# VH-VL binders against Peptidoglycan editing factor PgeF (pgeF): the designs that were tried, part 28

Target 1, 264 residues: Peptidoglycan editing factor PgeF (pgeF), of Synechocystis sp. (p74606)
Amino acid sequence: MTMGDDLWGWQNINGSPYLTCALLAPWPHAFFTRAFYPQLPEQLITYLDPQGKAFRVKQVHGDVTLTATEIGQTPLAPDSTHPPADGIISDAPHQGVWVASADCTPVLIGDLIGKRVAAIHAGWRGTKARIVPKTIDKFLALGSELKDLRVALGPAIAGEVYQVDPWVALEVGQSVQAVQKLATEEQQWDHLSTMVNPPVLPDAEPEKYRLDVRRINQLQLLELGFAQEQIAVAPHCTFQMEELFFSYRRTHTKEVQWSGIVSY
Below, E stands for the ipSAE of ESMFold2; O stands for the ipSAE of OpenDDE; V2 stands for 0.75 times the mean of E and O plus 0.25 times the DockQ between their complexes.

## First folded at step 10 (VH-VL; framework fv_canakinumab)

Design g4 (from e2 with light chain S31Y; at its last look DockQ between E and O 0.80; V2 from the best seeds 0.00; counts 0 for: pae E 3.1 > 2)
Fold by OpenDDE, look of step 10:
Structure g4 (fold): chain C 264 residues (1-264), chain A 122 residues (1-122), chain B 107 residues (1-107)
Amino acid sequence: as target 1 above (264 residues)
Amino acid sequence: QVQLVESGGGVVQPGRSLRLSCAASGFTFSSYGMNWVRQAPGKGLEWVAIIWYDGSEKYYADSVKGRFTISRDNSKNTLYLQMNGLRAEDTAVYYCARDRGYYEDTDYFDIWGQGTLVTVSS
Amino acid sequence: EIVLTQSPDFQSVTPKEKVTITCRASQSIGYYLHWYQQKPDQSPKLLIKYASQSISGVPSRFSGSGSGTDFTLTINSLEAEDAAAYYCHQSYSLPLTFGPGTKVDIK
């Protein structure tokens, strides 16, 4: 059975709404909305943990995840005050890790036993590069066990409205190992389009497709051995819910919302 | 030596088509978004179009939407601008410019070509 | 679209004098404002990035300031070689837009 919208709830700070996930209830966390713009993680963390220190990176749509310690040791990205990466893992208590997104998938992770938390920015490029699986591998290398991890895929652009070129859909789809193993591209397309809750849908425009990036991330997690009950996928679409979320596809502006989780 | 070199400009009648090229060298072309910017004689700069580093997305100014097509061949380190239905107001020097934005982002243009002149006249 | 305006349109300045050019955005663009210099019969050249960040190879007499909607380019002591058109450019939102330009001449 699929864990759906029953896991997701709305909270508010001074009348401004933000989204939480029941799977991550043990940790202060938030998928903030546009109502909190232009506040930064350094400000937002005070709502989650007054003693917390915020960590963020220069997101580059890659597949690199850094620990909080590594952030301080990694050279800064050009034109930035932060090192380049798209994922952060905590390594001490009271560390808030944050990612920014509009249409890209924000991923929050909590370890029930190991106590580490993570925030990952997973756009289609990062997803194609399997940033979430790579982050999970880093958790395991740090001593975590798969069964203790809880993953929440936050608000992002829904597959129903995310139009992409065929090659994008196929390449992102091929990041799923079961798809990559299929002998022909035709078989791959069929699989991606006909599986339960298919990540690739046809589009009204010829030579265009709809891509569900969150579904791809979910499939990647399942392939790693995650149980469905360990993964929550937000039903919220950043494109369609303009009153709550920014969407680059909709407005083509640099406005983003922040998603964060704090270790304890 | 980072360099952009435009070509393909010339004199063309209204309603006709023209294809511009921009040859890139001295850097990893496939890692950068690319832009076309034009400048009418004696006028200011006008952004025309952008294409992502991998060609996954393209965006256009309203003044050229439906008429111009930006494309790229990363194997040839070349940026293109297909211009159809040319109008007198399209007369300009056309520059290609490298974008320093990361992947799906756009920021400043740090490298410019010398430009190629397109003249649309009857 | 975000509209950029510049002031003044034209300025004739004596060498060694201070030059100030302003750029205003129709809405807040944070620090995503860049400046370009274009000398006669040349391509534009990046002068300042992100409102105030210097560019390698650009003389220190050039500086930028501002955020949100109001930005300023300053030439602390004008040199003869600084005769050019100056354009602001926003990258906050598509479509990308330029200011109308400011022409600086030497007296």
Scores: ipSAE 0.796, ipTM 0.903, lowest interface PAE 0.6, mean pLDDT 96
Fold by ESMFold2, look of step 10:
Structure g4 (fold): chain C 264 residues (1-264), chain A 122 residues (1-122), chain B 107 residues (1-107)
Amino acid sequence: as target 1 above (264 residues)
Amino acid sequence: QVQLVESGGGVVQPGRSLRLSCAASGFTFSSYGMNWVRQAPGKGLEWVAIIWYDGSEKYYADSVKGRFTISRDNSKNTLYLQMNGLRAEDTAVYYCARDRGYYEDTDYFDIWGQGTLVTVSS
Amino acid sequence: EIVLTQSPDFQSVTPKEKVTITCRASQSIGYYLHWYQQKPDQSPKLLIKYASQSISGVPSRFSGSGSGTDFTLTINSLEAEDAAAYYCHQSYSLPLTFGPGTKVDIK
């Protein structure tokens, strides 16, 4: 039997659900749900690789990705035991790289040949700053080839519920080169709102828009030359699926879920 | 020397408007979220509003939502509070405070101004 | 909205004695609870961050404990200069909130 194009699978540990992506099947990985709170990556990695070591950073909504080695070489963030960054690339076997989210997009990446894996925290600021393309560039600089990379964009706040100010929608949209190159802002708005599967949607409230950050990240990857089959986009909304995910937009509280991937 | 100095307080009639300023010095203002906190005479502290370091998000206490607007001008190292439709219950000393949240995290307030008094009276 | 309550409202204390102030949150806030001191006619000053963490320049007689919903500020051996109001503050959830305060006077 054919299973169709179903890339996203629910898994279970002791009654607690988590999500995996078929595109990342070669690597132990998970997009964990709220059911695993308050467990941290140092505990969660044991579900994926009992011999693995967890790496994480102090997320700052920026565009910096560090290797596991660079984490030990980078000054710590204020009031933190971790350096500031929003992405991590593995540089040895049995390294788990992790990001926290509660609406921002967790991005997991595997390199089928080079064996490197990455986790990226991509909110609207990091997306505007092109953290995902910059991380891909870092993979290439480390010897990876684009055709070998597999990218999963995990559960995040959906565009249909993510209200933002106009300048946020426009500036994030301009991170797509095809948009940035248009001569006028009117053309940029039109392109962002009328393309197939538009990343910018109207809002009922005057002077507000809705922004699909996962769609923008997908567009950035396609511009880099990824084939569509190298990219998986989770349909899950952290805001709407309250039973499964924390959402900062919904509650304005600090709880997060973790997503991670382990190198071999 | 890290310092916050509020100004713009005074006596105003109910229904009128007033704009408060908070001048920041001695630190990189654009790296921090900022809060307004008020204290009615003889009463406790009440959080009023927060603005993210880059102005991207603004949040308000229910008691002022729709009437007050927090804003910032990072080029002038200045935080503002526009207060419209003032009521007697808004009478308070207004403090600005630096949020120590790293980037857009909410956290403790490590630096406070001396406050500016707003009196709403006929 | 997370409501913080404090006990007692007012406390008159002999110098050198121990002062205990409690703060209770209406729901769990983890360790995102901070304490401030406000001396008469002064601005608030941060005393304790994250329920129990020390602030540089704050005397060691001040300590904090607790997590979740129940928190305590302790002044071990009160000094005359400690006459002030004390406030808890949660940074866990918007809207941010303060406790109603505890006034400590010297007896």
Scores: ipSAE 0.489, ipTM 0.795, lowest interface PAE 3.1, mean pLDDT 93
ESMFold2 (binder alone), look of step 10: mean pLDDT 94; pTM 0.959

Design g5 (from e2 with heavy chain S31Y Y103S; at its last look DockQ between E and O 0.90; V2 from the best seeds 0.00; counts 0 for: pae E 3.2 > 2)
Fold by OpenDDE, look of step 10:
Structure g5 (fold): chain C 264 residues (1-264), chain A 122 residues (1-122), chain B 107 residues (1-107)
Amino acid sequence: as target 1 above (264 residues)
Amino acid sequence: QVQLVESGGGVVQPGRSLRLSCAASGFTFSYYGMNWVRQAPGKGLEWVAIIWYDGSEKYYADSVKGRFTISRDNSKNTLYLQMNGLRAEDTAVYYCARDRGYSEDTDYFDIWGQGTLVTVSS
Amino acid sequence: EIVLTQSPDFQSVTPKEKVTITCRASQSIGSYLHWYQQKPDQSPKLLIKYASQSISGVPSRFSGSGSGTDFTLTINSLEAEDAAAYYCHQSYSLPLTFGPGTKVDIK
């Protein structure tokens, strides 16, 4: 079961709304909306922490998460001023870590004790590659404890409207360990489709399915030992809420919203 | 050397079908999105279709939607364009072009094939 | 779709003269504008990427500028070999679109 809407609230800057999560209340954070386009993290950070420094990466739909320090040490992506990665972990106070997304799942993480925060871009490919679990492993390696982590899965395209090819649905589904352990693909399909809040739904078109990427990420977290109370999943759909969010599936444009969290 | 080579062009009657191929070499084909771009005789360039590096997404120009199908076989380093219900206005040189966009993105086309001519006439 | 227009359609230029080609987008596309050169009976060749970024192997006399809706390709001191058609291309939005092209001839 997902935590209810009570965890999610709307804030406002000069008439522009952005979304926050109660699980991340200890940290300045924001799931910004299209209203803030085309502002970049370097500008947006000022709304969260006037002393903060913004960190971002060239997102490549991979499974690499870099610390703020590693960002400065990693070669730049081609045609970019940033290194390639899809996750960032802070390693000092007043570091704002940011990811951009339209339909992909932005993930923000806070450590109540270790004080590190993270931002992760989790599209279906990154999710398949288990970028969130890998980021959690990096937290643990850095001295964090699982029980102290809070995770918010932000606005993304809802499973009900995210049409994908069968092989995509299956491969992403197989990123859940419990699914991978099932002996046959038929059993895997059945499990993915019949569990509570199923991550895979049928589609009206043959040879198409609907995929809930946020649900897959949640399942991955639960398998790691996260309690339900440590995970918040936004009910907001970037595809359906066009007044607030950009959606690549809807408009096929380069427009994105930024999600960020600042360490203290 | 990085190279794209189109084939399959020819003369066909309206309503018929034709399948184009584009053979890639000199680079990891499965890492790149691929495009078809066509050019009618004496005219400009027209984007036709794109397919993601892993084949997960396909998009088409409205002029060919429902009639053309872009596909790829990464094991064979080959891009395809199945053209059904061909029309006179489909007459063009068809180019395959490598896209330098990341994963689920498109940007500039840095490598082009020599093109293959498709002529649709009665 | 995003419509690209170019100006002029045709230009006849004396060698060593400066050539300016304009591309205009129907809406803002940031810097997601690219230029291609196509010589007669040849395939298009990438000339400029992201409005102003140079391409390896392209002579320095070629440059690009602009952002948003207005873009310019400049050939500083035209060479005879520069006789070609030039196309702008936007990758900001699907469907991908090209400008109608500008033909540059040598006087």
Scores: ipSAE 0.661, ipTM 0.862, lowest interface PAE 0.8, mean pLDDT 95
Fold by ESMFold2, look of step 10:
Structure g5 (fold): chain C 264 residues (1-264), chain A 122 residues (1-122), chain B 107 residues (1-107)
Amino acid sequence: as target 1 above (264 residues)
Amino acid sequence: QVQLVESGGGVVQPGRSLRLSCAASGFTFSYYGMNWVRQAPGKGLEWVAIIWYDGSEKYYADSVKGRFTISRDNSKNTLYLQMNGLRAEDTAVYYCARDRGYSEDTDYFDIWGQGTLVTVSS
Amino acid sequence: EIVLTQSPDFQSVTPKEKVTITCRASQSIGSYLHWYQQKPDQSPKLLIKYASQSISGVPSRFSGSGSGTDFTLTINSLEAEDAAAYYCHQSYSLPLTFGPGTKVDIK
């Protein structure tokens, strides 16, 4: 029978819910909820691959993606036991790649043929800097083909509640090539505000806008040549779904949830 | 030499405004979040406000919300605190402090200025 | 808002004796607790970061411990120059907060 377009499924471990995406079914993966806090990737990976090794980075809201090998070759971030980056791509079997989030978009990627997987932390700064396209370029440089990639954009703060300054909305919007090419800022604002499922929404407060970072990342992927069926976008909002997710915008505390995917 | 120097303090009547400045030198100012912390005479430290390294987020203590505005000019290596509607309770030494939070985080304060006195009376 | 409390408010201590200052948080803050020293007429100076991590240039007689809600600053052998106020500070959650301070004097 025909299923609806629902790619997202809730799973449960000992009463604790986590989310999976059908597009990534070939790989053990999860978008974990707050219920798993304070467990870290080194423990969480045992739910996905008991023999797997967890890889993570010190997220700095940048545009750098490291391979698992490069993590060992990269100097550590200040006051951290991890190197600075915001994405990880696997380079051997049984590697779990992980990102933390509390409103920023966790992006999981699988390569059906090349078997590589990636996890990306994509906040508005990383999205402005095009971390997702840059990670796709890294897949291609490693021999992957675009048609074989599957991308899931996980739970994040929804555009309808993500208030930002105008310069943030515009500069992130300009990371979409179709927007960047427009001759004036007035045309850029108009495009961002009037397209189907617009990434920029009005705010009741003067001099504020709302920004859908997942939609911007989706637009960046479509411009690279991804087909719609290669991209899944979670409808879940970390800010609005307090029972399930931590949100930095809501509480201004340091708790995070983890998302990860394991290579074969 | 890493240094923070506050200025702009003075004696002012209630309801008036002052703008404090904090001049940074000896480090790359635009890499760091910055805080204002105040200390009333004979009292403890009270956090006032923080601004992210790029000015993208600003947060305030409840006691100053709506009256104080934190800002920065990274081209001039300067942090500001605009204080409006001053009250006697705002009388304090005001310090600026460098936040060691990496990127978009809050952390310990490793460098403090010498402070500037604001007195609100009469 | 996370409230930090400190005890004692005041200590008068004979040189070379041990000083213990406690800081308690109203909720768990992990290890996001930092200690500062403020000598008379000076600005605060960082002593300990992340509850227990040492700071270059701070004498080894200063140490910190604890996690969650209960934290301790220890001065193992008090020196005359250690007469100061000591503050804990949490960086876990906005708004950022300080403890009320502990004044340490030489007997």
Scores: ipSAE 0.459, ipTM 0.788, lowest interface PAE 3.2, mean pLDDT 93
ESMFold2 (binder alone), look of step 10: mean pLDDT 94; pTM 0.957

Design g6 (from e2 with heavy chain G101V; at its last look DockQ between E and O 0.89; V2 from the best seeds 0.00; counts 0 for: pae E 3.4 > 2)
Fold by ESMFold2, look of step 10:
Structure g6 (fold): chain C 264 residues (1-264), chain A 122 residues (1-122), chain B 107 residues (1-107)
Amino acid sequence: as target 1 above (264 residues)
Amino acid sequence: QVQLVESGGGVVQPGRSLRLSCAASGFTFSSYGMNWVRQAPGKGLEWVAIIWYDGSEKYYADSVKGRFTISRDNSKNTLYLQMNGLRAEDTAVYYCARDRVYYEDTDYFDIWGQGTLVTVSS
Amino acid sequence: EIVLTQSPDFQSVTPKEKVTITCRASQSIGSYLHWYQQKPDQSPKLLIKYASQSISGVPSRFSGSGSGTDFTLTINSLEAEDAAAYYCHQSYSLPLTFGPGTKVDIK
């Protein structure tokens, strides 16, 4: 794991901070903070590409990633002006793809050669369903090569503070193939709790655990064959860093921040 | 026909326990969040508890926290409320209500049951 | 906790006249405010979602307005069947809360 702030840079627009990742330097991109609320992707994209068009979906904590073209072909979600999905891949230049978060992991992906970009909303349900590997498979089916992809896992709720029920921790952990192939649940728990940088941590309450969803997504990517240098993991916790981020776990209110990346 | 039917109400003494059920039909129960809302005789509506569609999150009003437990069995299309340590102020009609939230979130209540009366008296 | 207040507590209204009910939130809740009707011995029924959005099957005489902290439910021409209690409900933040209710009766 390369936990380094030297990949992560703070930028500023009119006094409002946002975060960028060096692995994604070829593409205009941002992990915006709460300071940009209530601006939407249609406004935010002008900071990244004034000629860009913003694409977003109604996030449903699922495993579906749509291309920009498929968004126009997919029926809308109930009570929404957008189709249901949790990831977007660009299919033309000047397309901004966006996800909202308030504890779930925003994942931005760029293809150095194929030029496609993606944004993924990866909460524990989408992570259990392997939305990130499924999105990588979609890149490959479109002609991308694994070695050309760069992945940034943005600010999210940290494992140190993300209390969950045991069945949640176990089922999300089982989305890692090295874990799911173990013969017993006892072996799976042991593996998840004792590996280097474990994704499952103890809680002060014996019947509760803590879950690092970013770490699980990182493990899924490494099992696909990504080199560690292709993956950046933000050290920022949306729950603990109240000044910078909204957190649904902290306040149970509906505010979000947006993360986006623009194709060229 | 979309329907919610509560059962399990009755008369109990203070300090005792009671379990309410809410049977759902006519819709995909496992896709919706569910709530309990109560109404004391002659009084207004009071939200009691919510459970996410898959049971992963549960939240309670302060007046019942630590005493009441919301749960669901998606294989039986049934919502439950376990009420322990009952008090006189828990006397109310208890409604189950469908939240229009499919996943993580809270929204409006579009379908309500007919209610079941709980009376706590010595 | 977000407190909702309603005004008035009770109205007795001549048929065909306009009814106005207000709901005030203790902090801004955007448009996450919903209205319910409860007739005697019946369960609540959703009338208005998101402050002002109509619900299929609800008569057009019911309308809602407002955002932030101040909200209004209007019945443009009261019918006898509209005698009921009316509640506002916020879904912005946990714990979820209801207003105390407004009873509307026919003179």
Scores: ipSAE 0.455, ipTM 0.784, lowest interface PAE 3.4, mean pLDDT 93
Fold by OpenDDE, look of step 10:
Structure g6 (fold): chain C 264 residues (1-264), chain A 122 residues (1-122), chain B 107 residues (1-107)
Amino acid sequence: as target 1 above (264 residues)
Amino acid sequence: QVQLVESGGGVVQPGRSLRLSCAASGFTFSSYGMNWVRQAPGKGLEWVAIIWYDGSEKYYADSVKGRFTISRDNSKNTLYLQMNGLRAEDTAVYYCARDRVYYEDTDYFDIWGQGTLVTVSS
Amino acid sequence: EIVLTQSPDFQSVTPKEKVTITCRASQSIGSYLHWYQQKPDQSPKLLIKYASQSISGVPSRFSGSGSGTDFTLTINSLEAEDAAAYYCHQSYSLPLTFGPGTKVDIK
């Protein structure tokens, strides 16, 4: 049973709303909205932890997650002041880790025992590359236990409105191990479209499909052994809720909202 | 050496079709978004279309929507522009230009081809 | 779409003089403004990226400044080889757009 809308709540800073998740209540965290644009993590961190240091990366729609320490040791991306990656894991107290997104899925993770937190940028490409599972593996390698992790999948473009080409839907769907194990593409399509809360839906256009990237991420987590109660999926759609969120699919501009979580 | 070479230009009558090609070399073609930019004789630059590095997304200028199709074959390191329903105002030198962006984004054009001339006339 | 305008349209300049070209965007584009040089019968060449960042191989006499809506390309000391058209370009949003261009001639 997917945890319902009751896990998600709206907060306010000086009249500007941002979203929080009850699963991550132990940690200062926020899925900020467009109301906070153009503030950067270095500014936003002050709302969550006045003593916190903000960490961010140059997002490249890949599958690399860096620790806060590794960020300082990794060469910078071209034309950037940050190293290339799409995930960040904290490794000390008072570290705020941040990712930017419009339609892509921002993922925040907290470890109840290990105290590490993470922020992951999971677009369809990163999802296809299994960035979230890989980040979880890194947590485990660092001494975390799966049962202690809480994951929140934040506002993103909803599957019902995210039109993609068939090959995109299939490739992203194949990132789910249970799907990949099916013998034929036909079987894979059938599974992706008929399972409970299917991640792939038909589109009015005959050679297009609707893709739920958050659902794919959820399925990947479940395959790792996560309980449903450890995962929260935001019902908010960045495309449809234009008053609160930026959406690249909607406006094709570079505005993003920031999602962050702070370790203690 | 990084290089883009356009081909396929020529003289065509209005309403006809033409297909342009752009051959890329000297870099990992599949890692870059690609653009078509055109320049009418004696005029400025006009962006025509962009295709993502993996072909997952395509966008067009309003002036060519519904008539032009951008595509790519990464196995052949080639960019294409299928132009249907050509009009006199489509007369221009057509450049292919590499977009530095790797991802779902747009950036500056750091490499340009020499261009190929398309003339639409009766 | 974001409309870019340039000023002046044309400029005839004596060698060694300073040249200033302005580009204005219809809305804020941050630093996602780039400059291209196009010499006669040649393809455009990237000159400045992100408003003010230099490009390898471009002479130091070329510089860019600005953010938001107002941008400037400066040629500190014009050389004869700098006779060309100069275009600003925004990559902030689709559709991508260019300025109308500024033609610089040598007196």
Scores: ipSAE 0.763, ipTM 0.891, lowest interface PAE 0.7, mean pLDDT 95
ESMFold2 (binder alone), look of step 10: mean pLDDT 93; pTM 0.953

